VHH binders against Endoribonuclease YbeY (ybeY). Designs and how they scored, part 23

Target 1, 156 residues: Endoribonuclease YbeY (ybeY), of Chlorobium chlorochromatii (q3are0)
Amino acid sequence: MSLELCNSTRQAIPNKRLLQAIRMVVQGEGYEIATITGVYCGNRMSQRINRDYLNHDYPTDTITFCYSEGKAIEGEFYISLDVIRCNARHFNVTFEEELLRVTIHSALHLTGMNDYLPEERVAMQAKEDYYLQLLKTQKSISPQKSTDNAIFSCNS
Below, E stands for the ipSAE of ESMFold2; O stands for the ipSAE of OpenDDE; V2 stands for 0.75 times the mean of E and O plus 0.25 times the DockQ between their complexes.

## First folded at step 14 (VHH; framework vhh_ozoralizumab_d1)

Design j4 (from i2 with K109I; at its last look DockQ between E and O 0.91; V2 from the best seeds 0.00; counts 0 for: SAP .7 > .668)
Fold by ESMFold2, look of step 14:
Structure j4 (fold): chain B 156 residues (1-156), chain A 125 residues (1-125)
Amino acid sequence: as target 1 above (156 residues)
Amino acid sequence: EVQLVESGGGLVQPGGSLRLSCAASGFTFSNYRMYWVRQAPGKGLEWVSEISGSGGSTKYPDSVKGRFTISRDNAKNTLYLQMNSLRPEDTAVYYCARVYIIYYGNSYIVHMDVRGQGTLVTVSS
């Protein structure tokens, strides 16, 4: 079982809060973690992944690989911090709030939640708001395992 | 490490039946959605069925709906395709495949990451 976060950029990110968000979503939706890898990257890596897997040549805010369907989640996601910075400015929210929202969004996809239909998008946003609020009430929680808290740099 | 091995193909007359099997190893089988796909001589791959990890959800294209039934036995790590009322147009190499979903924007695709070597089904008089 592992939960790992990698940061291929020089932008500082709130590792402890991100790990807490992922665990909270997975457990709150009734799932367990087998393996989850979260990669925080720039537009260039996001664009490469879109090209390699989706046949398009532009970045997106997140790309989520949901390998498993059962209770034990296997998956990974790639979040462009460049897109997060732009979106945070556009929505007039903090970088951390936007990053947590998109991380929660990715984790919800790992639990099998879709957002293709308009009503699905509304439901997804409601879940994002719910977990963001829960994070605010548990802002100072400490993780039990030091290795799970590590941020690793990745090649872009 | 991950392996899928199909079996059960053969020659059958139109209107006949066959049951294909796919033995899975090297991964937690019940955790994965599975496909059957086929490739007729000189044609591209065609999706012929889908089953959820639990087996509770199945889907078929119109070309095989009502004739083909996908199932799985998660205790035996085995995927099945029951093919009834076979037609010459069903002649193909049949593959089982492990798939996963890639979400992006407000959309998704189903990606086939592992496929077996296939089993030949020939439907002819």
Scores: ipSAE 0.604, ipTM 0.810, lowest interface PAE 1.1, mean pLDDT 88
Fold by OpenDDE, look of step 14:
Structure j4 (fold): chain B 156 residues (1-156), chain A 125 residues (1-125)
Amino acid sequence: as target 1 above (156 residues)
Amino acid sequence: EVQLVESGGGLVQPGGSLRLSCAASGFTFSNYRMYWVRQAPGKGLEWVSEISGSGGSTKYPDSVKGRFTISRDNAKNTLYLQMNSLRPEDTAVYYCARVYIIYYGNSYIVHMDVRGQGTLVTVSS
């Protein structure tokens, strides 16, 4: 069981807080991490993935691959830092706040939470707000039983 | 290595029944949503049934609803499809498939990751 983060860009990101956010969401929702890979990338990688898997030839804030439905989460997500930066300006929030929010959002999807319907979107946004606020107030959370690795430089 | 192996296909008369099995290996079977899909001669792939990892949720298209039942034994890493009241139009190669969900924006798609080699079901007088 492992949690791994990878940054393929040169832009600095709050590594520890991102890891904490993912763990907090997974544990808070009553799940365990089997294998999670979070990739923070630029528009080029985002667009490539969006094109190849979704037939959308443009970058997006996050694409989340949820492999499992059980209590042990298997999945991965791709977050474009370029889109996050743009959205942060648009929403008049800091880059870090938007990045954490979208990371939390992706983690929620990994737990099987949906936002297809308007009411589901509202519920998911409420969860995002909850965990974002919780992250601000907590210094640390209990670790998972398995080894978690953080690799914040991508070779590909 | 992830592997799926279907069995149980054969020749059956209209109105007859068959039970298909799918043996899974190489992954935590209980964690994954599974599909049965089928491909008739000259036609595209058709979704036939869905079951959640725990087996607590199942879905069917109208074409087989009430006639087919998907189930699973997670202790045996086996997926099943009970087919009753079979019709000639049910003739196809049947595949079991592991699936996962890709979330994007406010939407999602279901992606079939791995399928077996299939088992042939022929419904004929």
Scores: ipSAE 0.724, ipTM 0.897, lowest interface PAE 0.4, mean pLDDT 92
ESMFold2 (binder alone), look of step 14: mean pLDDT 85; pTM 0.840

Design j5 (from i2 with Y104W; at its last look DockQ between E and O 0.82; V2 from the best seeds 0.74)
Fold by OpenDDE, look of step 14:
Structure j5 (fold): chain B 156 residues (1-156), chain A 125 residues (1-125)
Amino acid sequence: as target 1 above (156 residues)
Amino acid sequence: EVQLVESGGGLVQPGGSLRLSCAASGFTFSNYRMYWVRQAPGKGLEWVSEISGSGGSTKYPDSVKGRFTISRDNAKNTLYLQMNSLRPEDTAVYYCARVYIIYWGNSYKVHMDVRGQGTLVTVSS
């Protein structure tokens, strides 16, 4: 079992808090981590992934690949820090808050949560708010396995 | 290595029945949603059935609903398709496929990343 984060940019991100956020969501929703890889990248990589897999030739805040639907989560997600920065300004929130929110959002998708319908979006946003608030109040959570907490820089 | 191997195809009369099997290996079978898809001669790939990892949820298109039943034995890493009341238009190569979901914005896409070699089903008088 492994949880790994990769930052392909030069921009610093709150690695520990991001890992904590993912674990909180997975555990809180009653799941376990088998293999999760989070990639934080720029617009170029985001756009490439969006183009190659979804035939959308533009960057987006997050693309989440949910491989499994059982209790052991297998998946990966790609978050554009450039889009996050833009959105943070637009929504008048800090970069870190927006980044955590979108990371939580991606983790929720990995648990099988949907936001296709308006009511589902409302429910998912409520979960985002919940976990974001929880993250603010908690200092840390214990990793499930020793192979967790791998943080690395990747070439993109 | 992820592998899917279909079996059980053959020649059958209209109104007859067949049971297809798909042996899975190389991954945690129970974690994954599985499809049956088919391709008739000269036609594109058609979705035939869906089953959740646990087997608790199944879906069918109208073309096979009430006639086909998808099931799975996770202990045996095997997917099944029971086909009843077969019709000539059911003639196709049948494939089992592992699927996953891609989320973006408020949308999603189902993707088949692995598919077997298929088994031929021929319905003819």
Scores: ipSAE 0.739, ipTM 0.902, lowest interface PAE 0.4, mean pLDDT 93
Fold by ESMFold2, look of step 14:
Structure j5 (fold): chain B 156 residues (1-156), chain A 125 residues (1-125)
Amino acid sequence: as target 1 above (156 residues)
Amino acid sequence: EVQLVESGGGLVQPGGSLRLSCAASGFTFSNYRMYWVRQAPGKGLEWVSEISGSGGSTKYPDSVKGRFTISRDNAKNTLYLQMNSLRPEDTAVYYCARVYIIYWGNSYKVHMDVRGQGTLVTVSS
């Protein structure tokens, strides 16, 4: 089991809450973690990944690589903090709320959930709302006593 | 090391049948969706079949639907393609491939991660 987060930017992010969100989604959807790597980055990396893998040359809020099918998840995601900041301003929500929503969105994709069709998008948003609310309920709990692996910071 | 090795290609008459195999190693085979793709001389890659990790879902393009059957034996880490009613236009190098899904926005695509070296199928009288 390996869950690791990497922040390639200088912007502070709520590391413990992000790990909690990912675990909550994976376990709540009935899956297990084999290997998940989450990368929080800027527009340049997002744009490069979009160009290299997706044949378009613009950044997106998240790009999720779902390697496996089955109960033990193998995957990666890349979230642009620049896009998150712009979207948070546009939607009039906090940066942290938008970041958690997009992280939950990426984790739901890692469980095999699609959002291509309109009905799928409605279901995805409902799950995002559910896990965001569940996470708010858990946020009031004092510091966790756990054996979770440390969050990695990307080398410059 | 992840490895895919195709076999079973050869020369066959139009209307004949041929069964391809793909031996997989170096990864948990049942966790991955698999493709068969082919490349005719001087052409690009053409997708010819897809099977889910469990084997419960299969898909085919119209060009081979009803003639080709993809299957897998997860206990033996082996992927198969049964090709019936073969036509000269089926002549190609056939590859098995491990694939995964990339999501962005409200879109997704299947990305070919690893491909074997291929096995030649020639359909000729």
Scores: ipSAE 0.682, ipTM 0.847, lowest interface PAE 0.8, mean pLDDT 88
ESMFold2 (binder alone), look of step 14: mean pLDDT 84; pTM 0.830

Design j6 (from i2 with S57R K59T; at its last look DockQ between E and O 0.68; V2 from the best seeds 0.69)
Fold by ESMFold2, look of step 14:
Structure j6 (fold): chain B 156 residues (1-156), chain A 125 residues (1-125)
Amino acid sequence: as target 1 above (156 residues)
Amino acid sequence: EVQLVESGGGLVQPGGSLRLSCAASGFTFSNYRMYWVRQAPGKGLEWVSEISGSGGRTTYPDSVKGRFTISRDNAKNTLYLQMNSLRPEDTAVYYCARVYIIYYGNSYKVHMDVRGQGTLVTVSS
């Protein structure tokens, strides 16, 4: 069993809160961790991964590799802090709140949750809100509006 | 090292049957969704079947539905494709593949992580 976070950028991130969020989602959805690697990176790495695996050449806020099925999660995710910063500014939320939301979003994908169909997007947003609220009961953070799942790219 | 090794291909008459096997090693086989895909001469890869890690969910395209059956034996780390009522258009190299899901934006893609060397199935008189 391992859960590891790697930050390939100079931007400070709240490691303890991020680990807490991932464990909370995985446990709350009834799963266990076999291996999870979370990579916090810039637009160049995000764009490279999108090009190499997804046949498009632009960055996204997160890319989540869900390797396994069943109770024990094997997977990894890549979150662009450049996109997070841009989206936080665009939605008028803090960097930390946007980062936590996208990290929760990635963890929910690792549990097999989709957000391709409109019904699935609504369910995903509801789960994101739920886990953000749980984190607030353990630490103080500002409320987040339900625009967190918008598709947006920031070319900075 | 993750390895997938197909076997069971050969020459068979139209209407005949073959059973393909795929021996898996180097990973926890039961945790992974698996595909069979094929490549006919001069064509691209075509998805032929999908099976969940547990074996409880299978899907097929219309071109093979009712004739092909995917199965797995997780105790033996082996994937199978039972092919019945074979037709000349089923002639192809058949590959087993380990797959996983990549989520990005509001989309997802099933990615073939590893595939074997393939086994040739020729259906002709």
Scores: ipSAE 0.627, ipTM 0.807, lowest interface PAE 1.0, mean pLDDT 87
Fold by OpenDDE, look of step 14:
Structure j6 (fold): chain B 156 residues (1-156), chain A 125 residues (1-125)
Amino acid sequence: as target 1 above (156 residues)
Amino acid sequence: EVQLVESGGGLVQPGGSLRLSCAASGFTFSNYRMYWVRQAPGKGLEWVSEISGSGGRTTYPDSVKGRFTISRDNAKNTLYLQMNSLRPEDTAVYYCARVYIIYYGNSYKVHMDVRGQGTLVTVSS
């Protein structure tokens, strides 16, 4: 079982906090990590993935691949740091806050949470707020299993 | 290696019944949503049934609702499709498929990443 993050850009990101955020969400929602890969990329990669899998030829903030339905989470997500930076300016929040929010959002999707309907979006946003606030108050989250391995690398 | 192997197809009279099986290997079967899909001659792929990883949730299109039942035995890594009251229009190659969800924006897409070789079901007098 592993949690792996990859930054394919030259932009600095809060690696430890991102890992912590994902663990907090997965554990808080009552799940376990089997295999999660988070990729932080630029607009080119985001757009390519969006085009190839969704037939949308433009970059987006996040695309989340949720493979599993059980308690052991299997999935991956792709977050464009370029879009995050743009959105942060637009929403008048820091880059880090927006990045953490979108990472939390992606992790929530990995647990099977939906935001299709307006009421579901509101509920999911509330969860985002909750975990974002929790992240500010928590120093660390222990692994769910002794076999959990978290690494941060640049492989893509 | 992820593998799906369908079996149980054959020739049956209208109104008859068949039970299809799908043997899964190479992945944690109980973690994944599974589909049955079918392809009739000269037609595209049609969704026939869905079951959650635990087996607690099942869904059907109107075309087979009340006639088909999807189930699974996670201990045996096997997916089933009980087909009753078969009709000539049910004639097709039937496939089991592993399914996952892609989330984007406020939308989602269902993706079938693995599918077996299929089993032929022929409903004819």
Scores: ipSAE 0.759, ipTM 0.909, lowest interface PAE 0.4, mean pLDDT 93
ESMFold2 (binder alone), look of step 14: mean pLDDT 85; pTM 0.840

Design j7 (from i2 with N31R K59T; at its last look DockQ between E and O 0.80; V2 from the best seeds 0.61)
Fold by OpenDDE, look of step 14:
Structure j7 (fold): chain B 156 residues (1-156), chain A 125 residues (1-125)
Amino acid sequence: as target 1 above (156 residues)
Amino acid sequence: EVQLVESGGGLVQPGGSLRLSCAASGFTFSRYRMYWVRQAPGKGLEWVSEISGSGGSTTYPDSVKGRFTISRDNAKNTLYLQMNSLRPEDTAVYYCARVYIIYYGNSYKVHMDVRGQGTLVTVSS
């Protein structure tokens, strides 16, 4: 089992809190982490992925790849810090809050949660709110498993 | 190496039945959502059935709903497609495929990363 976060940018991010958020969501939803890779990148990388996989030639806040089902989660997600910053300003929230929210959102998708329909979106947003609030109230970071890796620098 | 091998195709009369099998190897079969897809002569690829990793959830397009049943035996690493009340328009090469989902915005895309060689089903009088 491994959880790895990669930052391909020069922008500082709350590494420990992001790891905690992902673990909290996966565990809270009754799953386990087999292999999760979170990549925090800029608009260029986001746009490239969006173009190559979705035929959308523009950057986006998050793209999540869910590879497996069951209790053990396998997947990866790509979050553009540039889009997050823009959205934070737009929504009048802090960069960190928006980043955590979108990370939580991506983790929820990895557990198989959907937001295709309006009612599903409402439910997913409620989960986002729940975990975001839970994260704020936690005094300690969840223990890291021996197979989990902390934040590392991305080569590309 | 991930591998999918389809079998069970053949010639059948209209109204007849066939059961297709797909043998999976090289990956933890029970962890993955699986598709049956088909390609008729001169036509594009068409989705005909979906089953979750556990087998607890199945979905069908209207074109085959009520006639086709997808199932799986995870202990045997095998996917099945029971086809009843077959029609000439069901004539196609049938493929099993491993899939994963890409989430973006409020939408998603299903990606088939591995597909077998296919098995031919011909429905004709």
Scores: ipSAE 0.495, ipTM 0.821, lowest interface PAE 0.5, mean pLDDT 91
Fold by ESMFold2, look of step 14:
Order: sequence, then structure tokens, then C-alpha cells
Structure j7 (fold): chain B 156 residues (1-156), chain A 125 residues (1-125)
Amino acid sequence: as target 1 above (156 residues)
Amino acid sequence: EVQLVESGGGLVQPGGSLRLSCAASGFTFSRYRMYWVRQAPGKGLEWVSEISGSGGSTTYPDSVKGRFTISRDNAKNTLYLQMNSLRPEDTAVYYCARVYIIYYGNSYKVHMDVRGQGTLVTVSS
């Protein structure tokens, strides 16, 4: 099992929270880590990867390589901190919140989750919101799905 | 070393059949999605078939659907392509390929990581 984060920039990032987020998503979706490498980089590296692999010449917020199928994840992702900074301003959220959301997004892709169709995008965003909330409370999520019934009290 | 070796190509008349094989080594074969792709003379690569790592899911483009069948034997680390009702337009070098998915934006691309040297199929009278 290997989970490694690499930051090629001078921008400080919350390494412990990022590792926690990735582990939380992988465990919560019922997967295991074989190898995951997360690279936090600038626009130059993001542009190079987009050009070399994806046939376009501009950076994106994240690029996720999902190498294998099955419960043991092999993969890597590249996140441009320059794009994160711009998007955080655009969405009026903190840099850390945007970075955590995109990291969670990349981890969800590593579990095989797509977001090409509109309904898939809605499902992806819902999972992102779910894991972001769990990180704010610092809770480990359960792989077990729970259904609850409410009982209302009656006072006399 | 990851290696893919195709075999089974040859000359066949229109309407005939061939079965291609691809021997895989150097990786855990059952963990990987596999493609067959082909390249006709003077043309680019064309996707011909896809099979999941388990073998439970297969897909085909309209040009070959109903005529070609992809399969795999994970115990033997071998990928197959059964080609029936062959047409002159099927003449090409056929390659097996290991693939993985790259996600970007709200899109994705299937990237061909490793491909073999290919096997020539010629359909001619």
C-alpha cells in the first residue's frame, strides 16, 4: 500500500488534510489503496500533460490517471494550484476548500466514478459535498449504508 | 516487462473467418481492460472492440458488431478476437492493447498504454 503526495510549487498546502481526504474517500467508497500518487503542480506541468495526453494546450484543475480496475486502486492525479487559486476566487470559496474539493473529486474518479453525463455530475457533486462535510467534522465514514426512521414525541 | 504478442492473422476470402490471439505477460492480466484496434493501409487506428478485466462487459462499434467477438481467458493470460463474415474493408494490421482511463474536466479519454507488434489480416479474392 502506498499513498504519496508531491508538491512541486512554493504554495503551502494542507498535506495532512489532503491525505485524510483521500483515505476517507477510498475507504468510504469501499476501495483499497494499492498505489496512489497525488501531484500538486503549476499551470506549466498541467498544460504539458494536457498537450501530451489530451490534445489540448491549456491547464485544467485536475487530471486523473485511473490505471486499473477492481478494489485495489492504482492511479495518480495532477492538480494545478494556479487553477485552484483562480477557481476559488471565481466561486468565492477559500483556497483550501477548493483544493480539498478537487482532491476529493480526483479520488472519486480513482474509484471509477464518472461525471460525463449530467446525472453523473450531480452524483459526483453530492459525493464531494458529503466528504467535505465529513472532513469538517473529522469523522471517519462508514461503508455501510444506513436508513433511519424518525419517531416524533408526543407531550401531554 | 509488459508484453503483448498477437497471432492468427493471414489471408482469407470474403465471408471467411479468423481467430486472433494475444498472449499477455508481465502484468496482472485480469486487472486490465483490453482493446483490439486495427490500422488499414494508409489510415489511422480504429477501435474494434473492448473487454473489461473480468470479461463480463464487451463493446463494439457498428462496423463490426454482430461479426466480431472479443473474449479473454484470464487463467491463460490470453485475449481473443473471433472475426466472422470478413469483408475486404476489414483488411488491416490488428493490435491488442492494454488501456486505462484519464479523467479531465467533465470528460475522459481511454489511453492506449501498451500495444503489440500486430498481426496482418488480408481479406481478398
Scores: ipSAE 0.601, ipTM 0.799, lowest interface PAE 1.1, mean pLDDT 87
ESMFold2 (binder alone), look of step 14: mean pLDDT 85; pTM 0.834

Design j8 (from i2 with T28I; at its last look DockQ between E and O 0.78; V2 from the best seeds 0.00; counts 0 for: grease 25.2 > 24.2, SAP .672 > .668)
Fold by OpenDDE, look of step 14:
Structure j8 (fold): chain B 156 residues (1-156), chain A 125 residues (1-125)
Amino acid sequence: as target 1 above (156 residues)
Amino acid sequence: EVQLVESGGGLVQPGGSLRLSCAASGFIFSNYRMYWVRQAPGKGLEWVSEISGSGGSTKYPDSVKGRFTISRDNAKNTLYLQMNSLRPEDTAVYYCARVYIIYYGNSYKVHMDVRGQGTLVTVSS
């Protein structure tokens, strides 16, 4: 079992808090991490993935690949730091807060939560708020497995 | 290596029944949603059935609903398709497929990343 984060940009991000957020969500929702890869990238990579997999030729805040439905989570997500920065300004929140929120959002998707319908969106946003607040109050969360690793340097 | 191997196809009379099997290997079978899909001669790929990883949820298109039943034995890493009341229009190569979901915005896309070699089902008098 492994949790790996990768930053393909030069922009600093709150590494420990991002890992904590993902673990908190997965554990809080009653799941375990089998293999999760989180990639923080720029607009170019986001747009490429969006184009190749979804036929959308523009960058987006997050794309989440949820491979599994069981209790052992297998998946990956791609978050554009450029879009996060833009959204943070737009929503009048800090870059870090928006980044954590979107990371939590992606982790929730990995647990099988969806936001297709308006009521589902409201429910998911409530979960985002909950975990974001929880993250602010907790100093640390124990890893589920000793094999969890963070690699905050990406080759591409 | 992820592998899916279909079996159980053959020739059957209209109104007859067949049971297809799909042996899975190389991944945690119970973690994954599985599809049966089919391709008739000269036609595109058609979704035939869906089952969740646990087997607790199943879905069918109207074309096979009430006639086909998808199931799985996670202990045996095997997917099944019971086909009853078969019709000539059911003639196709049948594939089992592993699927996953891509979430983006407020939407999603289902993607089939692995399929077997298929098994031929021919319904004819």
Scores: ipSAE 0.744, ipTM 0.909, lowest interface PAE 0.4, mean pLDDT 93
Fold by ESMFold2, look of step 14:
Structure j8 (fold): chain B 156 residues (1-156), chain A 125 residues (1-125)
Amino acid sequence: as target 1 above (156 residues)
Amino acid sequence: EVQLVESGGGLVQPGGSLRLSCAASGFIFSNYRMYWVRQAPGKGLEWVSEISGSGGSTKYPDSVKGRFTISRDNAKNTLYLQMNSLRPEDTAVYYCARVYIIYYGNSYKVHMDVRGQGTLVTVSS
């Protein structure tokens, strides 16, 4: 079992809360962790990954590699803190709230949830809200509902 | 070290049968969805079949449906392709492949990350 977070930026992130969120999602969805690596990075790395794997030339808030589909999760995700900061400003929510939501979103993908179809997007949003509320009951977190996982660019 | 090794190919007459095997090692086999793909002379890779990690879900293109059966034995780390009613157009190098999903935005991509060396199937009279 290995759950590791890596921050390649100078921005402070709430490591303990992020780990808690990932564990809550995995356990709550009835899964176990074999290996999960979470990388919190900037737009340069996000753009590189998008270019190399997805033929996109822009950053995204998260990219999730779901290696396994069994009960023992193997996977990794890459979250751009630059995109998170831009989205938090755009949606008028705190940086921490947006970061937790996207981290939960990535963890839900690791459990095999899709969000390609409109009904799948609604189910994903409901699960995000559910786990954000659980974190609120453990610690005070300002709740925020998101209706879409949109890609934004803050670079100018 | 992740490895996939195919075997069981050969020369058969039209209407004949073959069973291909794929020995997997270096990963938790039962956790992964697997593909069979093939490459006919002068063509690119063509998807032939998929099976879920548990073995409970299988899928085939119309070109092989009803003739090919994918299966797996998770205790033996082995993937199989039973090919019946073979036709000359089934002539190809057959590969087993491990796949995984990359999620991005509201989309996803199935990525083939490991492929074996292949086993040749020739269907000719």
Scores: ipSAE 0.616, ipTM 0.808, lowest interface PAE 0.9, mean pLDDT 87
ESMFold2 (binder alone), look of step 14: mean pLDDT 86; pTM 0.843

## First folded at step 15 (VHH)

Design k1 (from j2 with Y104W; framework vhh_ozoralizumab_d1; at its last look DockQ between E and O 0.90; V2 from the best seeds 0.75)
Fold by ESMFold2, look of step 15:
Structure k1 (fold): chain B 156 residues (1-156), chain A 125 residues (1-125)
Amino acid sequence: as target 1 above (156 residues)
Amino acid sequence: EVQLVESGGGLVQPGGSLRLSCAASGFTFSNYRMYWVRQAPGKGLEWVSEISGSGGSTKYPDSVKGRFTISRDNAKNTLYLQMNSLRPEDTAVYYCARVYIIYWGNTYKVHMDVRGQGTLVTVSS
């Protein structure tokens, strides 16, 4: 099992909450983690990834690489904190709330959930709301162990 | 090292049958959706078939539906393509490919990340 989060920016993010959210989604959907890498970056990296992989030259809130179909998830995601900050203002929510929602969204994609059709988008949003609420009701857990919290600062 | 090695190509007469194999190594084969694609002389790649990691879901374009059957044996790390009722237009180099899904916005694409060297199938009288 490897769950790693990298932050290539100077902006602080709620590392423990992000890890908790990812684990909660994966377990709640009936999956296990083989390898997940989450990268929190700026618009320049997001735009470069969109250009190189997706034939688009603009940043997006998240790009999720879902490598596996099995119950042991292999994948990675890239979230632009610049887009998150802009969207949080637009939706009139906190930066942390928007960041957690998009992180949960990426984790749901890693479990194979689509959101291309309108009804799929409704289902995705319902799952996002569910896990956000579940995360709010979660009591304090044991102190974070170094072997289970591999958060690295990285440069883009 | 991830490897995909196709075999089983050759010369067949129109109306004949051929079974292609693809030996996979270097990854957890059962976790991955797999494709067969082909490239006819002077043409681009054409998707030929898709199978889920478990083998429970298969898909085909109209051009081969009913004639080709994709299958996999996850215990042997092997992907298969059974080709029946072959036609001259099926002449191509056939490749197996490992694929994964990239999501962004409210859309996605299937990305081929590993492809084998290919095996030539020639359908001629």
Scores: ipSAE 0.679, ipTM 0.837, lowest interface PAE 0.8, mean pLDDT 88
Fold by OpenDDE, look of step 15:
Structure k1 (fold): chain B 156 residues (1-156), chain A 125 residues (1-125)
Amino acid sequence: as target 1 above (156 residues)
Amino acid sequence: EVQLVESGGGLVQPGGSLRLSCAASGFTFSNYRMYWVRQAPGKGLEWVSEISGSGGSTKYPDSVKGRFTISRDNAKNTLYLQMNSLRPEDTAVYYCARVYIIYWGNTYKVHMDVRGQGTLVTVSS
């Protein structure tokens, strides 16, 4: 069991809160973490991933790879901090709040939640709001296992 | 190492039946959605069946719906494809494949990351 976050940028991010958010969502939705890798990157990496896997040659806020269909989550996601920053301004929220929201969004996808239909989007947004609020009110979650890794810098 | 090994192919007459097997190793089999795909001579890869990790959800294209049944035994790390009422147009190399979902925006894509070497099914009189 491992949860790892990687920051390929020079921008500081709230590491502990991001880890907490992911754990909170996974546990709250009734799942467990087998292997999750979160990559926080810039537009260049986001665009590369989007191009290579989705044939979209532009950056996006998040791309989530959900490998598992069971209770033990295996997956990874790529979040562009550049897009997050832009969105934060657009929505008139802080960078951190938007980053946490999108991280929660990705984590929800990893649990199998989707937002394909308008109703599903509304439901997912409600979950995002719920967990974001919960994160604001709860204390830091104690480390689950020694195999969880703190955020580290990516070389790619 | 992730491995998928198909078996059960062979020659069968039209209207006949075959059961394919796929032995999986190197990963938590029950965690993954699996596909059967096939490639007929001179044609591209065609999706023929889907099953969720738990086996609770299955999907088929119209071309095989009602004739093919996908199933799995997670305890044995094995995927199956029961093929009934076989037709000459079902002649192909059949592959089992592990798949995953990529989410972006409000949409998704299914990606096939690994598949076996395949097993040949020939339907001929």
Scores: ipSAE 0.715, ipTM 0.898, lowest interface PAE 0.4, mean pLDDT 92
ESMFold2 (binder alone), look of step 15: mean pLDDT 84; pTM 0.834

